# VH-VL binders against q9vpl3, part 432

Target 1, 224 residues: q9vpl3
Amino acid sequence: RGKINIQRPKAPHYERARVVAVTQPKYPELPKAKSCFKTRAERTQQQQENPYNEIIAREVRNWLDHSRLVAFFHLSSITADDIFRVRVQLHKQNLHLKSYGSKIIEQAVKNTRYEAIVPLFHSNHCIVFSPDPEKTAALLRIVRRVPQMVLLGGIVEETMLSRNQLVAYAQMPGLHAVQAQLVQTLSQAPGHLIQQLQAHQNSFVQVLDVHAKNQMNEETPKST

## First folded at step 14 (VH-VL)

Design wc64 (framework fv_imvotamab_arm2)
Fold by ESMFold2-Fast, scan of step 14:
Formats: C-alpha cells, sequence, structure tokens
Structure wc64 (fold): chain C 224 residues (1-224), chain A 121 residues (1-121), chain B 112 residues (1-112)
C-alpha cells in the first residue's frame, strides 16, 4: 500500500491548466525577509511571533467557522502529482484540501472549542473542509484510493467525531434531520474523543512500525 | 427528485444537423460527469463519450471522435449531443447517463429516458 | 479496445430458479490501482439501462440481494439466485478499466 491508486491516464494539458487555476492555493503575499541566518532557537521564536502566522491562522479559523464538514488526516509521503490529483477530485465535490503547519493550527484553534485537536497535528497532516456535510460519503470514497491519507477524525455540524463515528455518519441516508441527530448521538466529550483519536494514531504508528521492521528484515540481505 | 430528462424524438434526413439535450435536476449538476451511450435498433450499447460540466472538458470514444460534439451549459444544468451532418447509420436510441466523476470510475448510476433519433431519406 | 463477450446470448429460466450470466474480457480488467472496473446493467423492455452492480460485486442502492456478482481478471459472473418476473430483460456487462468503455453484447433473460 504506500501509493495512490491512480485509475485513469493523465488529463489533457488544456484540462490541467484549468485544474491548476482552480486548485491553486490562496495565500497572502508577504514581503521578502531580509534576515539571512538565524539560530534554531531564534527561528522558532520568530515563527511563534510571526505576524504572517496570524494571517494564516485567521484563514484557518474562517475555514473552521464556515465549514460544516472538517476531516483530519495523517499524510504519509506522497508525490506532488498524486496530491494534485486528489485535490482535483476533492474540489469537484466542493471539498477543499488544506495543509498548514502545526504551529499555525495551534494558533488558529487556541482558546476555541477545537483546541483539543492540536495533538493530532504533531505528525504530517492535512485537513479537508466543506460547507456541505452530505459530502462526507464522497470524501471517504475519494480517500479510499489514497493510502497515504489516513482518516483520524473530524468535525460535522460543529460536533467532534472519531474516525468510526465519521464513517458511520457517511453511511446514513441523505436526510438532514436524521444525520444531525446521529451526529449528536455519536458525539463525545473533547477529552475522550482526543484520547480515541490519539489511540487510533498510536495504533496506526505501531502498524507502520511493525510493517517497516518487517520490510527492513525482508530487504536487508544477511551476508555473514 | 434526482433525474435526467432528455429531449423528444427526432426525425431527420441525411445531411441535416441535430442537437439533443439532457437536463439534470435534483442534484449538483457540476459534481457529476455526463456520458452518452448509443443503442442502435435491436442492438447493444455503445459508449460515445463523456463531459465534465465542471471543467467543460470532453473525452470521446475513438469511433465517435469527429462524428459528434458533446457540450454542456451548467447555468441551465443541461448537456448536449450534436451532429453537424446526420447519416442513416446514426438512427438509434441515445441515452445520457451520469457518472460521479470520482476517479472516473464510470459506473452510470442514473440514466435519462432516451431520445430516439431516426434518420431516413 | 477491450472486447467483452457475454454468454449465453439468451437465457430462458423458470420462475424461482437461478440464472447465471458470464462475461469474458479480451484482457485483464485489473487496473493498475488494484481495482477492477466491471459493472452490470439491466435493461427491461422499453426502458433505459439500470445499474445493478459495480466493481465486480457491489450492489447498487435499491438492487435486490438476489443479484450477486463475482469474478476476477478476465472472467466475471452475474447470478440471480431466484429469478422473478420483473427480472426479464437484457443484461450487459461493462468495463471501465481502459478507454474506450466497452459493453458486452447482452444476455436476454426470459421466462419459459
Amino acid sequence: as target 1 above (224 residues)
Amino acid sequence: EVQLVQSGAEVKKPGESLKISCKGSGYTFTSYDIGWVRQMPGKGLEWMGIISPYFGTTRYSPSFQGQVTISADKSITTAYLQWSSLKASDTAMYYCARDEGIWDSYYFDLWGQGTLVTVSS
Amino acid sequence: DIVMTQTPLSSPVTLGQPASISCRSSQSLLHTDGYTYLSWLQQRPGQPPRLLIYEISNRFSGVPDRFSGSGAGTDFTLKISRVEAEDVGVYYCMQATQFPLTFGGGTKVEIK
């Protein structure tokens, strides 16, 4: 497993140009920094106090505030071409894949109801946003072909859900009232949910560690 | 109600132009691709091509490339199949069908009722 | 192009008895992504086609559980465990592993 399962040949150049324009990330333009060298500590301190981080954190808060569906993923090594194809598929379904540094996520959710999600982002991560919670099924269908993206959990209608709860939500019929009630029924306190998400992440890391060790044992010839 | 509604039956002479329609309703039109399938009288199904209303891009079966034009107008949630010059061999039932567009999996989950096109001299 | 061959061309069956339709492709339908894009469609007389099964064995929403699909590589089967009167029609297999999409020639299921 470790790669995207691509089903179709490359898009025509014309289609790619249009897709690139549509999926191009929206970032504020920053003035070029004049500092050439900084110690590791100084760079860390500058990042914590960087006004650019607050601008991006505000963007993240806007996405959280205006999205009725937010899904969190662990992201393994993936090629730029493969992630681009994922972004195209997601964008067609009004699903918006965003990647932010853990410091920016922390700043965005600090002093909000979502602060408890910060521990999920200590590893490589990405987030998918949508104003339409009915797109959860489409989201899961898209990412099933992206083994590098592992679902950790999400937020639906402002309610934090574990991976299993989000999968259950996706299997419900499209009746809004039934879906909203299910979300409320499946919801858990942030502390308990984070523990479940942390456990899932730790289990995933353990599975990857065992797999990596098995792969190393198979790949390393013993010549002595 | 989620449906695809196609235009009515057409009777044409060889050499005439024709444009038939497929209107989607009850779903987000741009989230799905629209394919066209031909069925000649008493025969099986032939895939003609597909359009992404989202991107406006088309892909044709090699046997239909240059023979027909597929287009879509997302403002009125309608896809089209067009001939510049009809032949008697174009006599067939034409179906439009939607594909989710997700990884181009192409299982057509919703079909129009069909448009019968008869071309005779 | 991938050629899809269906057998039999016609399958007269007694009500309540099973029916089996075979679909054979000229080359493997296993995509490089590990999935097999083989679907089954039903066309009742005078009606448009209807999706029954996708990706070999997944029943589409609303399709009765008496329909099942199986197979791998180049050989695929659609089974109807207990044929009902409403199952009369022509059944088509379709591949989407390679462009252009191609259909089997169809199998007519009729009651005897």
Scores: ipSAE 0.270, ipTM 0.614, lowest interface PAE 3.2, mean pLDDT 81

Design wc65 (framework fv_imvotamab_arm2)
Fold by ESMFold2-Fast, scan of step 14:
Structure wc65 (fold): chain C 224 residues (1-224), chain A 121 residues (1-121), chain B 112 residues (1-112)
Amino acid sequence: as target 1 above (224 residues)
Amino acid sequence: EVQLVQSGAEVKKPGESLKISCKGSGYTFTSYDIGWVRQMPGKGLEWMGIISPYFGKTRYSPSFQGQVTISADKSITTAYLQWSSLKASDTAMYYCARDEGIWDSYYFDLWGQGTLVTVSS
Amino acid sequence: DIVMTQTPLSSPVTLGQPASISCRSSQSLLHTDGYTYLSWLQQRPGQPPRLLIYEISNRFSGVPDRFSGSGAGTDFTLKISRVEAEDVGVYYCMQATQFPLTFGGGTKVEIK
């Protein structure tokens, strides 16, 4: 801004002297480049060692360790009122909806048996936890009325399941022995889930492409 | 085990009040809604109403609105069906049944054993 | 109110033979959310009702594979592929698409 002209040459009263000292323009010495900037490696390390992320990551690990049912969802834009209604319905069934940043999830599952889930969280997402795997059917009934939540897969009794496998699990009798046996039969390796999800995404894109092409062909007038 | 246990059979005179109970055990009581269904002797099923113990909300069939009161006490995991003044036409078997209350989908997955109410002069 | 009509009123069947029960509603049971809230219940003599099928065709936990449900709109069917002695009882359809909840009149399954 412009220059300030305050001209009062006589010594000010004590309080006036303090006000003048506070309002005097200050030109603090700018830190040198060496103290202002960190190397790329230092910045990367500082980001990875954020204490905030580690505290929340411990919470995520606790949820994973104490839940026998974990379901992963893609989450589209949803209003606060709508998500609150979903949380209430889920809570009635001992199902707990949580949302965490992808970096926090990566920090939480790194070097654990759950590390394979990281790719699921590169886009907007949420997770539902429950100590009761018999609530899988209730979970799916609640979520079917929430088009903004799309089931990607889950973990039941520490076994990674695809969307289709989780749906199959939900239709079981509910006997503990039968449930355990089915979970063992449905999945052989955690990495298989990622491959199935990628295949389904490609299939969905192909369906959209075919639909668009069919609409273009139908718009072409045919005569005779 | 997961069960609904209803109170014992009742024999009453017309004009008397009555409150029958349905106690849930083996599950989280507030996670489910409790409905009441009447079955008159030799007849089919009639839905009377339902209560959400979680929200404290009730909903009645129009034919039973004002005729009965449904309530619940979540501290003792019990739902109730009450009449202020019984009529001979209230003679029936009364069942309580558990519903998930999910989006008002209503299907009754667990039923009580029934309470026989006989009203005669 | 939606009126639920069941046929037949009674179904005498020979053990091991199939049985079929029809349920018709006075108006469509398709809810605005795209789901049809039609259930089937079984009541054995002297016992409370038991859930068999929900949302037209979904078999409830513990219900034998011989029970199946089908239908859409206003016309629904419960089928028992091979009737066993324990299947004797009255079967009810129930709708929850529109308030108040209503039941069919019941179909009595008896062994010949």
Scores: ipSAE 0.286, ipTM 0.600, lowest interface PAE 2.9, mean pLDDT 80

Design wc66 (framework fv_imvotamab_arm2)
Fold by ESMFold2-Fast, scan of step 14:
Structure wc66 (fold): chain C 224 residues (1-224), chain A 121 residues (1-121), chain B 112 residues (1-112)
Amino acid sequence: as target 1 above (224 residues)
Amino acid sequence: EVQLVQSGAEVKKPGESLKISCKGSGYTFTSYDIGWVRQMPGKGLEWMGIISPYFGQTRYSPSFQGQVTISADKSITTAYLQWSSLKASDTAMYYCARDEGIWDSYYFDLWGQGTLVTVSS
Amino acid sequence: DIVMTQTPLSSPVTLGQPASISCRSSQSLLHTDGYTYLSWLQQRPGQPPRLLIYEISNRFSGVPDRFSGSGAGTDFTLKISRVEAEDVGVYYCMQATQFPLTFGGGTKVEIK
């Protein structure tokens, strides 16, 4: 094993994207380049293809791919000084607090198993990443002292967990194999999951519905 | 080295004022809260209060409210515990301890060596 | 205030043998957030206290695995599986569930 520099893998990927986007070999004297107008459709398409958003979306995907613990929070009004203190406490435990726009999250998780999380980010939010799932208890211990951060749910060992399931995971000490089995058991408990969705996460049903509709639209493209 | 270094032993008379110090080093001082704990000779531990050095906010145990003042100077990474008028009953070992909690203490992970305060006539 | 009661007051033990310390709180230490803020401290003669265990059973970094914590509600136990000479000292339980923070009276562990 060797130490991993998180900035090093991102730098080459960023430079490649920048070169393609900025220095793409186009001849300035192309006849179409004389047009000063862009149609609404062209502007909308260009906005969706923003290279900056794709670069940040790749950063989000990299965090998701290399984190065994991901926690999602609603973020109420909090001072820069207070959030800085939270970041410092989290960083000591190898917990990394990140904030990304809803559009970036959508682009990052589109067509992945994590697409269902998108509706959680329609309001002010932040995400905590860690390669160490044993730090879930430390995470919740730090965050419960911050009333402005409200836990919505998370991903542990690539399994989507509700708020209550993540709290239950944090309370359980044990071998990693035993913890992984508990995660699977919690995710496969239909009565418990349905009860939580109906009682506490009615919006999660809408999330799943949106995800299913998106998959349907992609499988059966509509054309007139 | 991450450490808390407290000021030296004090011998005082009743009615005198006193200010003892706790200097943090080897870590980001403003990222941790500093608590104060009293241990009377041959007795157990008593929590006195805590300060957030970044904001200067303090919280005291009800039994120590009005009896002591806790303060901090983040520019010199030092926390203080002070008395305006000492009593013989203030004779004790005083410890400062670092708390990783942001809003409220939940455990002390690093302790100073202690300052012995003796108050006698 | 929550009152923390420790038993025994002293525990003479033979080197290599186990030791057990009990802590009882006057009220449940289960916070409304689902966590139990109970920790254990060790104080060796002439030294400041040292954190051993936090939130019932979590061993602090650098603390030997012979130390273990257990319990729930109002009853908590600290166990030393095989007492070493360096384990001589006074052990305190501490609660941070309810303001103000309170400590147990202490248990003195000494070698026979």
Scores: ipSAE 0.000, ipTM 0.440, lowest interface PAE 11.2, mean pLDDT 77

Design wc67 (framework fv_imvotamab_arm2)
Fold by ESMFold2-Fast, scan of step 14:
Structure wc67 (fold): chain C 224 residues (1-224), chain A 121 residues (1-121), chain B 112 residues (1-112)
Amino acid sequence: as target 1 above (224 residues)
Amino acid sequence: EVQLVQSGAEVKKPGESLKISCKGSGYTFTSYDIGWVRQMPGKGLEWMGMISPYFGETRYSPSFQGQVTISADKSITTAYLQWSSLKASDTAMYYCARDEGIWDSYYFDLWGQGTLVTVSS
Amino acid sequence: DIVMTQTPLSSPVTLGQPASISCRSSQSLLHTDGYTYLSWLQQRPGQPPRLLIYEISNRFSGVPDRFSGSGAGTDFTLKISRVEAEDVGVYYCMQATQFPLTFGGGTKVEIK
C-alpha cells in the first residue's frame, strides 16, 4: 500500500459544481424561516466521517493484523535527524517505526480487543511494528539508548503486555512455544509473581523447556 | 563471527599519553554499549566506564572520572580508552566488553582478549 | 557504591563434586522495576572473563547446565553441580542495579 498524497480538492471540481448548479435548478422553494430540512441536513453533515482517516486507519489495522510484535512509546522532544537514525537502526532489524494521530488510532482499534490502548496516544507517541516477535530483545536494546522514547507496553502474539511484561518476555530464553506459554502466565499473574519468577526464572524456564521437549519427544523423534 | 579485538600490549613511561582500541565485528556496533574493565596484576575486576556508541554518551565510575577518556568511532566500529598522562599505578590488563543487556539491565556477554599496559621508568 | 563480598576466597574441589560460591551485597539489588541485575563471570587462567549467568539465574548461551544461579535481595549463590577440569578459574559476581557497576572480589575454584 501507499500513503495518501492528495489532500486538497482539485480546482476543476468547483468549476464543474458551479455549472451544474446553474443548469439544473429543479428543487422546490422552501420556507426560509421554518424549514426543518436545513437542521436535518446539518445534523447529517455532522455525522459524516473524514474518508481519508478511514484509509489510514485501514493501513494501521493492516499493520496490527500482520505484526506479531507491536510496541507503544511516548515520544519526547527529538530532532528529525535523531529519529531518522533510530528508524534506520530499527529497520535493519525488521522493526518499523510509525506515527499516527490519536483519532486514527481510535478509529483503527474501535470495537476491537485493542481499544484499551487509545489513552496511550493522548500525548506525543510512536509505534514499532514487526512480523517477528523474536525481535523484542533487539527492539528494547536499541530503544533504551534513545531517552526520548519511553516504553509504555505492547502486543506480542495478540496478547497485550505491560512495559514490565514486555521486558520479561524479551529476557526469556528457551523454545518459542515455551516462551509463548510463559507470556500467557505473565499476562494472567502480574505484579509480585513476576518478581518471584525472576528469582527462579532459569528454573521455571528450564521446567517449561524440559516439559515441552518431553512432549515433543513422546510424539516426534526428538530432533531438538 | 561476533568478536571484540583489542590493540596490542603497550609499554610506556609515566607522563606519556596512550590510546588503546577495541574493534567490534559481526554485529551492529551501535546497538550495544561498550564497557571498559581494569584488572590490576593479581587483583580482581574494576568497572571503569562505558559508552553508547551511536550518540557517544559516556558514563564513568567515580574512581576513573577525570583519569581516562572513553570514546568511539562508529564508522570503523571501534571504541577507545585514553590517558592524557600515565602513572605507574595504571599498570594493568584492560578489557573491553559488550553490554548485551536490554532496557535497564547491564551484563557483559562478549569480552575482548585484553590489552596489557605496563607503565615503568 | 554497592560493595560485593564473595566467599570463599578459594574453593578446592574434588573432580565431579559440587562447588558453591556466595555473593553478598551491601544493599538490596532489587531494582525499582522489580528485577535484580546480578550476573556471574568465569575467568580461566590467562583468559578474559566469560559470562556464565545474568539476572540471577539465566544461563548464557553455551554455558553448561551444571552451572546454576539463585538468590534474592542481598544474598546470591552460584553452584556447579559436578566440577569438571575446565571449570578451574576465578569466578566473579557483578551487580548492575546501581551505578557504578561493581564486582565481587573473586573466588578461585581449583581441583584438589
Scores: ipSAE 0.128, ipTM 0.562, lowest interface PAE 4.3, mean pLDDT 78

Design wc68 (framework fv_imvotamab_arm2)
Fold by ESMFold2-Fast, scan of step 14:
Structure wc68 (fold): chain C 224 residues (1-224), chain A 121 residues (1-121), chain B 112 residues (1-112)
Amino acid sequence: as target 1 above (224 residues)
Amino acid sequence: EVQLVQSGAEVKKPGESLKISCKGSGYTFTSYDIGWVRQMPGKGLEWMGLISPYFGETRYSPSFQGQVTISADKSITTAYLQWSSLKASDTAMYYCARDEGIWDSYYFDLWGQGTLVTVSS
Amino acid sequence: DIVMTQTPLSSPVTLGQPASISCRSSQSLLHTDGYTYLSWLQQRPGQPPRLLIYEISNRFSGVPDRFSGSGAGTDFTLKISRVEAEDVGVYYCMQATQFPLTFGGGTKVEIK
């Protein structure tokens, strides 16, 4: 219960501050030297360079650098209890739900290849991070039960994917198939054949390396 | 071991109440919808409804709205189908099935063994 | 509700021969998201249904490659390229494009 106790005096500083403000002498009006006023642009720049925002932006960059799966969502009105339950369910799958201001996101991705995501964060949003890209299917299955979260797109293995591409990625069985699909998605008409040939060459080299290692492992001293 | 295990066969009289169960194991129960499907003797499949266990959200087929109640207890990973007053026309095999749809695909990838409900006087 | 119509009602087939099952919907199954939520289920005698194919043509894990699905809009087909004894049962199409979810009436595949 929060009842006011009249017998106990309120914090003295409130009443003292008010009396001091009313009774203190006015400072004499002195001629002021002409000073350089900050322009609107200069004030905006100084606000962008706020040390607190830079610290949080570094945290965001750290999450981006250490996550192989990043998913972006629009977030509609949701209760604190409901979002907490979503966060707990996601955490069980090593999926980490985070919310950051749009200015901080912009500062974090500025001058990076991910700068294109900034427009996604002009409204209410949240981001899910995971070190494990195989959790994409689990993520989408959980979020499907949360109508307040709407998938906008994501980043998987450092590749920016649209909503539909991320959904397709989640439906693929097995890591090798996923890698093949991403290579095909990134392929451009001018380089299509060259990319396929390079992939085949690299596979062949890996097969030879595996064979060489197997040969080495089979080398054991033979008894007389 | 991913499975759905349903409760045993029931023999009831008209007017009696009944609650049958479907227990999920080997997967994250709240990540999947549980649907209920009726199959009358010698007939095809009828979708009755679905529950999303995370929030307890239910969706019913119009023909079953008000006839049955679907619920779930996520602490024991169990979904339920219940009747307040059984009719002879409720005699059927009842299946529960897990929806593995990713992004609202809705397809039933895992099915329970079925619960036979017989209602006769 | 979307009505799902299957033909034929029964399909007696010789072992090793192909079988074809048709499913027709009263409305297009193309969702506004660009996907078509049509599945095929198999029910063997005395067993629960089993998922065979989802989203028209995608085989579920463990389903033999002799099963294939095709179609678009309102007309869909399930094909078994060479029927085996274990394929005896009732096959159902199901739509999930809109609620309520609805099933076809079923097609009984029998060996003659």
Scores: ipSAE 0.014, ipTM 0.486, lowest interface PAE 7.6, mean pLDDT 77

Design wc69 (framework fv_imvotamab_arm2)
Fold by ESMFold2-Fast, scan of step 14:
Structure wc69 (fold): chain C 224 residues (1-224), chain A 121 residues (1-121), chain B 112 residues (1-112)
Amino acid sequence: as target 1 above (224 residues)
Amino acid sequence: EVQLVQSGAEVKKPGESLKISCKGSGYTFTSYDIGWVRQMPGKGLEWMGGISPYFGETRYSPSFQGQVTISADKSITTAYLQWSSLKASDTAMYYCARDEGIWDSYYFDLWGQGTLVTVSS
Amino acid sequence: DIVMTQTPLSSPVTLGQPASISCRSSQSLLHTDGYTYLSWLQQRPGQPPRLLIYEISNRFSGVPDRFSGSGAGTDFTLKISRVEAEDVGVYYCMQATQFPLTFGGGTKVEIK
């Protein structure tokens, strides 16, 4: 595969960098404010907030809100060229691979129904988004060839699914059949599903074994 | 550099066994399928089959099923094409090629230099 | 098996003139996923095949823009806008929509 032409990161010309440095506002220290009525907790939270992270967190929320398919992966060491090829293959199927820091994801899903996914992102990770849930099968076929990406679980039609449930969803023949089966599968207690999703981050051997088995079953569907 | 390097030319007699190799380098070997393509002298291309090195799963063209065995050793990033008993009709150039596909084949984006196999009495 | 038929069998072309190769499949190459898995390969004398175009019309890296692909369903065309000496060789279409993978019979492009 050849390389797609990408705009290279541009360092400002040294002259431009100097102009930016000179024009950068230099604020004198303001005298310390009189005692405020803000609590210590409020003050601490305010100091730790990063407005740039909130902008990126809004981007993540936008992806979650406009995607009917979201898949979570553990990501092992992989070259830039290899991950770029994966992105190209995914993009052809309207699947968008994104990587965000754990703090940004936490900020994005705070006070939402997806807050339970935060523990999945305490290690190296990536997320695939798509507006089309029918692309779940295509997603799994593509990542089958990327051993560095290990499926942890996902969200389909705003419903949190374990790895095994997402694999089962991919094997459904149509949208109405998928919806009916998904409802039946999700009749289990919500706490149990959350525990399964959290456990996946702690047992990579188990995840790899099940993933390999599911990929083999997906690749060679039983003749009937 | 991303490349596929095949073993050298072979001269064999009918009934002999043969195993030729295709070594991948410069990329994640297990992320791509390897296909084998035959080209008889002065003729076109025929797909023989392929293998997914990560799973060890093979697929064969019906014309080549039972005629050859395809295998791979991911620890040395090498795919193989093997005959238990060669025939004169096996005389051809054999290419290995990397399949950019996922579960199904897409296209062959990288080709080996070819291995010429000559089978004569 | 899907049968791939190429025309012409040979195409003698004057340097700088265009060349056109046709490929016809015995059944539609449109996959159920919405993509058409048709590619074009170039084989120069004494060389292995080289990927030229994939998914009907996408040029592979390093392939000159004088090469273009088009088509849909069962009828596909590879065009060379201005044939150069380096373009001498045999061109093959290939389908990967259905197993087994099948190739066209090849079209030999020669300079007259």
Scores: ipSAE 0.006, ipTM 0.436, lowest interface PAE 10.8, mean pLDDT 77

Design wc7 (framework fv_imvotamab_arm2)
Fold by ESMFold2-Fast, scan of step 14:
Structure wc7 (fold): chain C 224 residues (1-224), chain A 121 residues (1-121), chain B 112 residues (1-112)
Amino acid sequence: as target 1 above (224 residues)
Amino acid sequence: EVQLVQSGAEVKKPGESLKISCKGSGYTFTSYDIGWVRQMPGKGLEWMGIISPYFGETRYSPSFQGQVTISADKSITTAYLQWSSLKASDTAMYYCARDEGIWTSYYFDLWGQGTLVTVSS
Amino acid sequence: DIVMTQTPLSSPVTLGQPASISCRSSQSLLHTDGYTYLSWLQQRPGQPPRLLIYEISNRFSGVPDRFSGSGAGTDFTLKISRVEAEDVGVYYCMQATQFPLTFGGGTKVEIK
């Protein structure tokens, strides 16, 4: 097992205490006519202005900024006891299971390089965070026992990966630097990758193997 | 080093109880399942069952259900295979093996050295 | 239970020559999730089994390139391109598509 640097900022516990203390958000007063005839768009806009959501969105951004491995899952109906067991097993591998509303995720990633992940969170989702990208194989092994959790894709070393790319990354033995180079090269267009995450690709592991061999023979980096 | 170390050879009489062990080291024990495989003298391999050490959940081959009990103690990173009453037909080499499945794949990537159990009158 | 049948039962081979082992399942090993859980194991005399190949054709870490797996559905093959002295042993196919897990009867590879 790897060591955790506790000095590195995680989602701060003091933020949660502050949120609990602020249980009554100060909503702006709306004109009476608008309050009586609120449209779907007006209700959505009011939800986006909730100060509670912004505090949690900052927590999500902190997790994203300090995690080298982020995995996105669709979560089907699961009992509280079962998800608790999964959370405990993941925690032993320094993998942190979190669930946030889609609006909070959208607020967290808006105007960041990760904004493209928003379509993955239509509904019923969860996210696993870890500071250790070498735990990707352990993550996939644990999740194989949880049919209610379906891998959608992830972020490794700040690079967005499709489901197949993440599986291939987990299966490849190699030096950390070699794996990071492969990840960076395969994920040049984040928008394109998100589209791929919604379409299953056959034989992708073979493509990644060819890429890995080509990358190991490359002498000059093409982009920074 | 990453290894599975099994208990030593056993010589027993029919009707006796027996518990053999498989100790994992060098890896996170609760992250992998432990399977048990029997090999009778001069014969092939037979899957007996598997255990998840963290959850304590077991699954047995129908041929071995009720014949053996698989258990694990995560505090000492050890899995066990036990018989309440041995038969001469239980004479075999018993292997424990670590299940390193990736995304629902099952395969045994790490094997113990084996425990020879001889049951004779 | 899925029955796994291996041929041949024994394969005497000259050093440097190829060897081929066939494994046939009584039912398709293609799981409803789209994966085929077929593995190959090597057991040298007096040693525990060793994983060679998983999911039909993927070589496990440390396994020499002379070993290759192929197949689909019910018919699978393990090939050794050039047999070396250290390859003597019994080879088993294993399926994990359906519980209980089942093994082939084994193929003994010997040097002539």
Scores: ipSAE 0.006, ipTM 0.445, lowest interface PAE 10.8, mean pLDDT 77

